# Ledger of designs, part 12: VHH binders against Putative glutathione-dependent formaldehyde-activating enzyme

Target 1, 157 residues: Putative glutathione-dependent formaldehyde-activating enzyme, of Halomonas elongata (e1vbt6)
Amino acid sequence: MLLEGSCHCGAVRFRVVSPHPYPFNRCYCSICRKTAGGGGYAINLSGDADTLVVHGAEHTSIYQAEIDGLTSPGERHFCSRCASALWVFDPRWPELVHPFASAIDSDLPRPPERVHLMLENKPDWVEIESREQDRCFAGYPDESIAEWHARLGLEEG
Short names: E, the ipSAE of ESMFold2; O, the ipSAE of OpenDDE; V2, 0.75 times the mean of E and O plus 0.25 times the DockQ between their complexes.

## First folded at step 6 (VHH; framework vhh_7uia_1)

Design k02 (from g18 with K107P; at its last look DockQ between E and O 0.35; V2 from the best seeds 0.37)
Fold by ESMFold2, look of step 6:
Structure k02 (fold): chain B 157 residues (1-157), chain A 122 residues (1-122)
Amino acid sequence: as target 1 above (157 residues)
Amino acid sequence: QLQLVETGGGLVKPGGSLRLSCVVSGFTFSDYAMAWVRQAPGKELEWVSSISSSGRSTYYEDSVKGRFTISTDNAKNTLYLQMSSLKPEDTAVYYCARSPLYSYGSPAFDIWGQGTQVTVSS
């Protein structure tokens, strides 16, 4: 599925192909929460980096988190004018890009189940509003975005 | 059976050069991005370099930029790391690793080699 996204002020617009467009992952890590997740989590989508097209790229800026005293190579792209979080590109995995669901303007399908991950970093005030079929992990889940889609019969291609 | 086999490690003097090879079998090599990851004794894994499946895009950790070159030879199903201007802090076990096709950037790679030791010492 071709996804179209933008920042709030309109200075940055982008498109990216996502074969796995369901917004099911809720990441509660401190980096996602503080940079993209006003409700205590961010939702990460999967995209094909080769298909990413950006308009207004001169208005993007990059944040690289410090993890265990070292700067992570992961690039969190955001609008330098309005601060909207847009996507993550990590050069360790150069064919992948992860737009934030919050930046997507295209209609996204509703996931039949959700995954709550990185709960070890969740602050106490954030409530996990899990459903019976939702899955919860202290760290990373045992299933990739692609495997989740395949298991539930939700593959886009 | 999926296998990644590293060779080319050894003892080298500071300032020297070394080329690591990673021979791949059991999957279509040209479909996957590949990486080199290293681990010094008592330290955590450290990403070194990645190359896209097409071979057109290469990326490096800051401390090795300008000194290391990642490349592939699809005819030989082989990933390379050319290392030059080696420093004692480059001493580590070097692993080649395969990037998964459909992931949102987890620190884990899905297939790993056994590693090859590189020691930079006088």
Scores: ipSAE 0.466, ipTM 0.792, lowest interface PAE 1.8, mean pLDDT 87
Fold by OpenDDE, look of step 6:
Structure k02 (fold): chain B 157 residues (1-157), chain A 122 residues (1-122)
Amino acid sequence: as target 1 above (157 residues)
Amino acid sequence: QLQLVETGGGLVKPGGSLRLSCVVSGFTFSDYAMAWVRQAPGKELEWVSSISSSGRSTYYEDSVKGRFTISTDNAKNTLYLQMSSLKPEDTAVYYCARSPLYSYGSPAFDIWGQGTQVTVSS
């Protein structure tokens, strides 16, 4: 699936091909929550990094979070004008890019089940709106975004 | 039944070379990104290198760029790390790890080998 995304102000637009376009993965970690998920979580997608095309790159900035006293290699790309979170790229996984669902303008499919991860970092005020078929994890889940799609037969392209 | 077994470690002089191997069993090798990580005594775990499931993309930490090469042989279910121009600071236990989970800033591994000791000393 071709995903098209943009920042709120329009200074940055991007597209990326995603074989795993379902917005099922809700991350409640403090980084995602504070930088890309004001409601308590951010939703991360997965795309092919080699297909990423960015317009207005000069208006993008990168945030690298401090984790356990070390700067993470993970790059959180955001619009320097409107602060919209756009995507995460981690050079340790160079073939993947992780657009935030919130930045995607293309119609995304509704996931049949969702994953709630990093719940140990979830503030108390954030309620887990979990359906019966959803899966919850205190930390990282036991399957990747790709594996989730594969398991459910939802992998595209 | 899932298992990673590292071999190839040893004692080598500075400037020397070693080739580490990691034999994978219990899962389809080509379905997962694989990584080499290392830990020296008293130091944090260090992400050395990784290779995508397709084998087309690789990552190297700055300290090993130009000296280390990660590769795979899918037919043999084996991950390799060719190390050249070894330095004393490369001394560590080297682990092979499967990375099915892509965290957003932190590595996630679900299977580790027992590691192989690499010692670089004059």
Scores: ipSAE 0.276, ipTM 0.688, lowest interface PAE 1.2, mean pLDDT 92
ESMFold2 (binder alone), look of step 6: mean pLDDT 82; pTM 0.835

Design k03 (from g12 with E61K; at its last look DockQ between E and O 0.44; V2 from the best seeds 0.00; counts 0 for: pae O 3.3 > 2)
Fold by OpenDDE, look of step 6:
Structure k03 (fold): chain B 157 residues (1-157), chain A 122 residues (1-122)
Amino acid sequence: as target 1 above (157 residues)
Amino acid sequence: QLQLVETGGGLVKPGGSLRLSCVVSGFTFSSYAMAWVRQAPGKELEWVSSISSSGRSTYYKDSVKGRFTISTDNAKNTLYLQMSSLKPEDTAVYYCARGPLYSYGEPAFDIWGQGTQVTVSS
């Protein structure tokens, strides 16, 4: 599936091919929550990094979180004008780019089940809106985004 | 049953070269991104290099760019790290790691080898 996304102000547009386009992953970590998920979590997608095309790159900035005194190699790309979170790229996983669902303009499919991850970092005020079939994890989940799609037969070519 | 086994470490003089190998078993090697990470005594674990599952994309820590080369041999289920122009600051235990299930925030690799010691000293 071709994903098209943009920042709120329109200065940045991007597209990326995603074989795993379902917005099922809700990350409650402090980084996602504070930078891309004011409601308590951010939803991260997965795409093929080699297919990422960006227009208006000059209006993008990168945030790399400081964790335990160390700078993460993970790059959180955002619009320098409107502060929209756009995507995450981590060189440790170079084949993948992770657009935030919030930045995607394309119609995304509705996931049949969701994953709530990094719940140990979830503030108390944030309720887990979990359905019976949803899965919850204190930390990282036990299957990848790709594996989730594969398990459910939802891969998009 | 999942296993990573590193070899190739040793003692080398500054400017020397080493080739690390990591043999993978228990899973389909070509289905996963792979990485090398290292830890020196008293220092934090640090990422060194990664390679995509296809082997088409490689990434390196800035301090090792131009000196280290990551590669794979799918037929042998083996990950390599060719190290050249080694420096004392490269001294560390080098671990082979399988790419994470999740890469948001500060992702962790899900499978690690026992590591191989690399010592660069005159």
Scores: ipSAE 0.040, ipTM 0.376, lowest interface PAE 3.3, mean pLDDT 90
Fold by ESMFold2, look of step 6:
Structure k03 (fold): chain B 157 residues (1-157), chain A 122 residues (1-122)
Amino acid sequence: as target 1 above (157 residues)
Amino acid sequence: QLQLVETGGGLVKPGGSLRLSCVVSGFTFSSYAMAWVRQAPGKELEWVSSISSSGRSTYYKDSVKGRFTISTDNAKNTLYLQMSSLKPEDTAVYYCARGPLYSYGEPAFDIWGQGTQVTVSS
């Protein structure tokens, strides 16, 4: 599926092809919460890095988190005018780019189950709105985004 | 059977150069991203460099950028790491790895070589 996204002020627009467009992952870690999480979590999608097209790239900036004195190679791209979080690119995964669901303008499909991850880092005020079918993890799941889609028969071919 | 074999390690003085080679067998080289990962004694694995499946996009950890070059030779089914301006902190076992596959948190590689030792010492 072709995803179209933008920042709030309109200075940055982008497109990316995603075979895995369901916004099912809720990451509660402090980096996601602070940089892209209005409700205490962020939702990252997956896309083919070679298909990313950006308009207004001069209005983007990059944040790389520092963890215990080490700078992460993960690049968090955001609009320098309105602060909208747009996507993550990590050169350790050269084939992938991860737009934030919050930046996507395309109509996203509803996930049949959700995954709540990094719950060991969730602050007390954030409530998990889990459903019976949802999966919860203190740390990272044992199933990739692509495997989640395949298991549920949700691949768009 | 799928196999990665690293060669080209050795002892080198600070400021020197080495070229590591990784010969692959059992899979089509151009269908996968590839990486170099290193481990110093008593330390965690450290991603060094990656190359996209097309060979067109190359990426480097900041501490090696401008000193190391990753490349491929599809005819020989071989991945290379050209290292220059070597420093003592580059001392490690260097692994060739296929991937990463998509994963959370840390890169996950499905096939590893046995590694080749690089020692930078005066």
Scores: ipSAE 0.426, ipTM 0.765, lowest interface PAE 2.3, mean pLDDT 88
ESMFold2 (binder alone), look of step 6: mean pLDDT 84; pTM 0.846

Design k04 (from g12 with G99S E106K; at its last look DockQ between E and O 0.25; V2 from the best seeds 0.33)
Fold by ESMFold2, look of step 6:
Structure k04 (fold): chain B 157 residues (1-157), chain A 122 residues (1-122)
Amino acid sequence: as target 1 above (157 residues)
Amino acid sequence: QLQLVETGGGLVKPGGSLRLSCVVSGFTFSSYAMAWVRQAPGKELEWVSSISSSGRSTYYEDSVKGRFTISTDNAKNTLYLQMSSLKPEDTAVYYCARSPLYSYGKPAFDIWGQGTQVTVSS
């Protein structure tokens, strides 16, 4: 599915193909919460990096988090004018890009279940609005985005 | 059977050059991004370089930029790492690794070679 996204001020617009476009994955880690997640979490989608097309790229900036004293190669792209979080690209895995669902303008499909991850890093004030079918993990899930789609019969090809 | 086999390691003087090769079998080589990862004695694995499946995009960790060049030859199913201006701190076992197509939630390289030793010493 072709996804279209933008920052709030309109200086940056982008398109990306996502074979797995369900916005099911809620990450509660401190990096996602602080950089993209006003509700206490961020939703990272999966996209094919080769299909990413960006208009207004001169208005993007990159943040690379420090993890355990080392700067991560992972690039958190955001609008330099309005601070909208847009996507994550990690050059170690150059075929992958992860747009934030918050930046997507396209009508995203509704997930039949959600995954709540990195709950060990969730602050007490953030409440999980978990449905009975949702899955919760203290750390990373043992299931990829593609495996989640396959298990639930949501693959489109 | 899926295999990644590294060759081209050895002993080289500081300032010298080596070319590492990684021959791939058992999967469609041109469909995957590939990487080099190294491990110095007593150290953690360190990502060195990655190349997109098309071969058009290359990425390097900071300490090797300008000295190392990653490339592919799809006709030979081979990944290369051309290393120049080698330093003693480049001494490590070098592994080639395959990037997964769809991995978020537990990102990792999904297939690894057995490694080839590179030693940079006077």
Scores: ipSAE 0.431, ipTM 0.779, lowest interface PAE 1.9, mean pLDDT 86
Fold by OpenDDE, look of step 6:
Structure k04 (fold): chain B 157 residues (1-157), chain A 122 residues (1-122)
Amino acid sequence: as target 1 above (157 residues)
Amino acid sequence: QLQLVETGGGLVKPGGSLRLSCVVSGFTFSSYAMAWVRQAPGKELEWVSSISSSGRSTYYEDSVKGRFTISTDNAKNTLYLQMSSLKPEDTAVYYCARSPLYSYGKPAFDIWGQGTQVTVSS
């Protein structure tokens, strides 16, 4: 699936091919929550990094979080004008880019089940709106975004 | 039944070379990104190198760029790390790891081996 996304102000637009376009993955970690998920979580998608095309790159900035006293190599790309979170790229996983669902303008499919991860970092005020088929994890889930799609037969490569 | 087995470690002099191998069993090798990580006594786990499931994309930490090469042989279900121009600071236990999960800044592995010791010393 071709994903098209943009920042709120329109200074940055991007597209990326995603074989795993379902917005099922809700991350409650402090980084995602504070930078890309004001409601308590951010939703990360997965796309092919080699297909990423960006317009208005000069209006993008990168945030690299401090984790355990070290600067993470993970790059959180955002619009320098409107602060919209756009995507995450981590060079340690060079084939992948992770657009935030919130930045995607394309119609995304409704996931049949969702994953709630990093719940140990979830503030108390954030309620887990889970359905019966949803899966919850204190930390990282036991399957990747790709594996989730594969398991459910939803891969769109 | 999932297993990673590292081999190829040993004692080598500075400037020497070693080739590490990691044999994978219990899963489809080409479906997963793979990584080499290392840990020296008293030091943090270090992400050395990774390779995409397709084998087309690679990552190297700055300290090993130009000296280490990660590769795969899908037919043999084997991950390799060719190490050259070895330095004393490369001394560590080297682990082969499957890395299917993005860890948002942390190394994330769901399976890894027992490790192989690499010692670089005069």
Scores: ipSAE 0.284, ipTM 0.692, lowest interface PAE 1.2, mean pLDDT 91
ESMFold2 (binder alone), look of step 6: mean pLDDT 82; pTM 0.831

Design k05 (from g12 with A33T; at its last look DockQ between E and O 0.59; V2 from the best seeds 0.00; counts 0 for: pae E 2.9 > 2)
Fold by OpenDDE, look of step 6:
Structure k05 (fold): chain B 157 residues (1-157), chain A 122 residues (1-122)
Amino acid sequence: as target 1 above (157 residues)
Amino acid sequence: QLQLVETGGGLVKPGGSLRLSCVVSGFTFSSYTMAWVRQAPGKELEWVSSISSSGRSTYYEDSVKGRFTISTDNAKNTLYLQMSSLKPEDTAVYYCARGPLYSYGEPAFDIWGQGTQVTVSS
């Protein structure tokens, strides 16, 4: 699936091919919550980094979070004008890019089940709106985004 | 049935070279990002190098840039790490790893080998 996304102000537009386009992965970590998920979580997608095309790159900035006292190589790309969170790229995994579902303009499919991860970092006021088939994890889940799609037969590559 | 087996480690003098190999079995090698990670005694796990499934993209940590080269042979289901100009600081157990389990936060591997010891000493 071709994903098209943009920042709120329109200064940045991007597209990326994603064989794993379902917005099922809800991350409650403090980084995602504070920078990309004001409601309590951010939703990370997965795409092919080699297919990423960005327009208005000069209006993008990168945030690298401090984790356990060290600066993470993970790059959180955002619009320098409107602060929209756009995607995560980690050079340690160079083939993947992770757009935030909130930045995607393309119609995304409704996931049949969701994953709630990093719940140890979830503030008390954030309620987990989980369905019976949803899975919850204190930390990271036990399957990748790709594996989730494969398990459910939802890959679109 | 999934397995990663590292070989090629050993004792080498500073400035020397080693070539690590990782033989993969039980899965399609070319479908995954493969990586080398290392852990020295008393230190945290360190991501050394990664290579995309296509082999077109690579990552190297700063400390090994220009000295280490990651590569693959898909026909042999083998990942390599060519190490040159080795330093005492390179002393560690080197692990071959498949990934990602997740990469939108701190990356994690879903499978890795038992590791091979690399010791750089005068």
Scores: ipSAE 0.582, ipTM 0.836, lowest interface PAE 0.7, mean pLDDT 94
Fold by ESMFold2, look of step 6:
Structure k05 (fold): chain B 157 residues (1-157), chain A 122 residues (1-122)
Amino acid sequence: as target 1 above (157 residues)
Amino acid sequence: QLQLVETGGGLVKPGGSLRLSCVVSGFTFSSYTMAWVRQAPGKELEWVSSISSSGRSTYYEDSVKGRFTISTDNAKNTLYLQMSSLKPEDTAVYYCARGPLYSYGEPAFDIWGQGTQVTVSS
């Protein structure tokens, strides 16, 4: 599915192909929470990096987190005018790009279940709005995005 | 029984070249991102280079760009790192590693080789 996204002020627009663009994972780590997650988490989608088309790229900036004195090569792209978080690209995994669901203007399908990860980093004021079938992890999940889609039959159609 | 086996390390003079090989077994090589990571004496692990599963996209950390070339041969299930214009600061143990199918913030490579020593010295 072709997704269309933008920043709030309109200076940056983008398109990207995402197979099964379900907004199912909520990451509560401090980087996601502080850079893209006003409700205590961020939702990352998976997209094909080779299909990403950006208009207004001169209005984007990149943040690379520093972790214990080391700069991550992961690039968190945001609008330099309005601060909207847009996508993550990490050259260590070059075939993927991760747009934030918050930046997507296209209708997204409802996920049949959600994954809540990095809960050990969640501040106590954040309440997890979990459904019965949601999966919760203190750290990283034991299932890949591809395995999640296959298990739920979301790669067929 | 997943294995990554590096070869091709050794002692080389500054300005010289080496080609590292990593033979993989136990998984479909062409389905995964593959990478080289190194550890110099007294330093932490440092990502060197990655190649997409198709072999079409390659990326390098800044200090090796233009000197190192990552490549694959899918028929031989082998990952390569061609290193040229070697410098003493390239001295390290070099590991090949497999990328995970997904990343959630601070991911790591999930399968590692045992490493091969590269020493650049007069």
Scores: ipSAE 0.293, ipTM 0.656, lowest interface PAE 2.9, mean pLDDT 83
ESMFold2 (binder alone), look of step 6: mean pLDDT 82; pTM 0.831

Design k06 (at its last look DockQ between E and O 0.75; V2 from the best seeds 0.00; counts 0 for: pae E 2.05 > 2)
Fold by ESMFold2, look of step 6:
Structure k06 (fold): chain B 157 residues (1-157), chain A 121 residues (1-121)
Amino acid sequence: as target 1 above (157 residues)
Amino acid sequence: QLQLVETGGGLVKPGGSLRLSCVVSGFTFSDYAMAWVRQAPGKELEWVSSISSSGRSTYYEDSVKGRFTISTDNAKNTLYLQMSSLKPEDTAVYYCARSPLYSYSKPFDYWGQGTQVTVSS
């Protein structure tokens, strides 16, 4: 599926092809929460990095978190004008890019279950709005975004 | 079954060069992105460089950019790291690693045994 996204002020627009467009993956880590997740989490999507097309790239900035005194290679791209969080690119997965669902303008399909990850970093005031079918992980989940789609019969291709 | 075997480490003086090789077997090499990761004594693992499965995209951490070059030879199932202008802070065990195609949970699923690079006067 072609995903189209933008920042709030319109200075940055982007497109990316995602065979895995379900917005199921709620990351509660402090980096996602503080940079993209006013409700206590960010919803991460996955797309093919080679298909990413950006208009207005001069209005993007990159944040790389400091973890244990070291700069993470993960690049959090955001609009320098309006601060909208747009996507994450991490060169340790050079074939993937992870747009935030909050930046996507395309209609997204409704996930049949959700994954709540990095719960060890969740502050107490954030409530997990989990359903019976949802899966919860203290750290990383035990399946990739692609494996989630395959397990539920939702793979596009 | 899967093997990643690094060679090419050694002792060099600052400003010197080394080429690391990683011979891969047990999977279709051209299907996976590959990376170099290093660990200095008493320090945590540090990602150094990655190359996409097609070989078209390469990435480097800031401190090695312009000094190190990652490449592959698909015919030989071999990943390379050409290191130039070496500095004492490059001293580490260097591992080759496989990046999974579509995984968010862990960046690397298979590792080599490592090869020691020591940069000293």
Scores: ipSAE 0.544, ipTM 0.826, lowest interface PAE 1.8, mean pLDDT 89
Fold by OpenDDE, look of step 6:
Structure k06 (fold): chain B 157 residues (1-157), chain A 121 residues (1-121)
Amino acid sequence: as target 1 above (157 residues)
Amino acid sequence: QLQLVETGGGLVKPGGSLRLSCVVSGFTFSDYAMAWVRQAPGKELEWVSSISSSGRSTYYEDSVKGRFTISTDNAKNTLYLQMSSLKPEDTAVYYCARSPLYSYSKPFDYWGQGTQVTVSS
């Protein structure tokens, strides 16, 4: 699936091919929550990094979080004008780029089940809106975004 | 019986060069992104460089940009790290590592035994 996204102000537009486009993955970690998830979590998608095309790159900035006293190689790309979170790229996983669902303009499919991850970092005020079929994890889930799609037969391209 | 075997480490003076090699077996080399990581005494494991499965994209930590070059030879199932302008702070055990496919939390799933690089005057 071709994903098209943009920042709120329109200064940045991007597209990326995603074989795993379902917005099922809700991350409650402090980084995602504070930088890209005003409701208590951010939803991360997965796309092919080599297919990422960005327009208005001059209006993008990168945030690299400090984790356990060290600067993470993970790059959180956001619009320098409107602060919209756009995507995460981590060079340690060079094949992948992770657009935030919130930045995607394309119609995303509704996931049949969701994953709530990094719940150990979830503030108390954030309620887990979990359905019966949803899966919850204190930390990282036991399957990747790709594996989730594969398990459910939902891979696209 | 997946294996990664690093070679090429040694003692070198500041400003010198080394070329590390990593021969892999037990998996389809070209299907995986590969990386070099290093660990200095008393320090945490540090990501150094990665290369995409196609070899078209390469990435480096800031401290080694312009000095290190990662590359692959698929025909030889070999990953390389050309190191130039070496500095004492580059002293570490260097590991060849495979990047797992579509991982959340584990940037590398298999490692070699490592090769010692020592930069000292």
Scores: ipSAE 0.765, ipTM 0.901, lowest interface PAE 0.6, mean pLDDT 94
ESMFold2 (binder alone), look of step 6: mean pLDDT 81; pTM 0.830
ESMFold2, look of step 8: ipSAE 0.495; ipTM 0.814
ESMFold2 (binder alone), look of step 8: mean pLDDT 82; pTM 0.835
OpenDDE, look of step 8: ipSAE 0.721; ipTM 0.886

## First folded at step 8 (VHH; framework vhh_7uia_1)

Design m01 (from k01 with Y102K S103Y; at its last look DockQ between E and O 0.77; V2 from the best seeds 0.00; counts 0 for: pae E 2.3 > 2)
Fold by ESMFold2, look of step 8:
Structure m01 (fold): chain B 157 residues (1-157), chain A 122 residues (1-122)
Amino acid sequence: as target 1 above (157 residues)
Amino acid sequence: QLQLVETGGGLVKPGGSLRLSCVVSGFTFSDYAMAWVRQAPGKELEWVSSISSSGRSTYYEDSVKGRFTISTDNAKNTLYLQMSSLKPEDTAVYYCARSPLKYYGSKPFDYWGQGTQVTVSS
């Protein structure tokens, strides 16, 4: 599926092809929560990095978190004008790019279940609104975004 | 059997050069992105460089940009790291690693070599 996204002010627009368009993956880690998570988490998607097209790239900036004294190679791209979080690119996975669902303008399908991860970093005031089929993890989950889609037969290729 | 074997490490003076090689077997080399990762004594693993499966996109951590060059030779199933202008802070065990094609999970790399020691000392 072709995903189209933008920042709130309109200075940055992008598109990317994703066989994995379901916005199921809620990350509560401190980086996602503080940079992109208005409700205490962010929802990451996955797409093919080779297909990413950006308009208004001069209005983007990159944040790289420091983890244990080292700068993470993960690049959090955001609009320098309105601060909208747009996507993550990590060169350790050079084939992938991870738009935030919050930046996507395309009509996304509803996930039949969700994954809540990095709950060890969730502040107490944030409630997990879990459904019966949701899965919860203190750290990273036991399946990738691609594996989740494959298991449920939801890939869009 | 899937195997990644690094060679080319050694002792080098500051300002010197080394070329690391990683020969792979057990998978179709041109189908995967590859990376170099290093670990200095007593420190955590640090990503150094990655190359896309096509060989067209290369990425480097900031401290090695302009000094290190990652490349591949698909005919020989070999990943390279050309290191120039070496500094004492480059001292580490260097590992080649295979990047998963389609996964963003808890581990950025699914297979590793045993590593080769690079020591940069006066």
Scores: ipSAE 0.473, ipTM 0.791, lowest interface PAE 2.3, mean pLDDT 88
Fold by OpenDDE, look of step 8:
Structure m01 (fold): chain B 157 residues (1-157), chain A 122 residues (1-122)
Amino acid sequence: as target 1 above (157 residues)
Amino acid sequence: QLQLVETGGGLVKPGGSLRLSCVVSGFTFSDYAMAWVRQAPGKELEWVSSISSSGRSTYYEDSVKGRFTISTDNAKNTLYLQMSSLKPEDTAVYYCARSPLKYYGSKPFDYWGQGTQVTVSS
């Protein structure tokens, strides 16, 4: 699936091909929550990094979070004008780029089940809107975004 | 049996060069992104460089940009790290590692070599 996204102000637009377009992955970690979340979590997708095309790159900035006293190689790309979170790229996973669902303008499919991850970092005020089929994890889940799609037979392309 | 074997480490003077090699066996080399990581005594593991499975994309941590070059030879199932303008702070055990196809937050590497010692000292 071709994903098209943009920042709120329109200064940045991007597209990326995603074989795993379902917005099922809800991350409650402090980084995602504070920088890309609206209700206590951010939803990250997965796309093919080689297919990422960005328009208005001059209006993008990168945030690299400090984790355990070290600067993470992870690059959180956002619009320098409107602060919209756009995508995460981590060179340690060079094949992948992770757009935030919030930046995607394309119609995304509704996931049959969701994953709530990094719940140990979730503040108390954030309620887990979980359904019966949803999976919850204190840390990272035991399957990747790709594996989730594969398990459910939802891979695109 | 999957195996990664690093070689090429040694003792060099500041400003010197080394070329590390990592020979891979037990899996299809070209199907995976590969990385170099390093660990200095008393320090955390540090990502140094990655190369995509196709070899078309390379990435470096800021401290080694312009000095280190990651590359592959698929015919030889070998990953390389050309290091130049070496500094004492580059002293570490260097590991080659395989990058699985996983999303951010999971373990970035699933297999490692035994490592090769690089020491930069006057």
Scores: ipSAE 0.730, ipTM 0.888, lowest interface PAE 0.6, mean pLDDT 94
ESMFold2 (binder alone), look of step 8: mean pLDDT 83; pTM 0.847

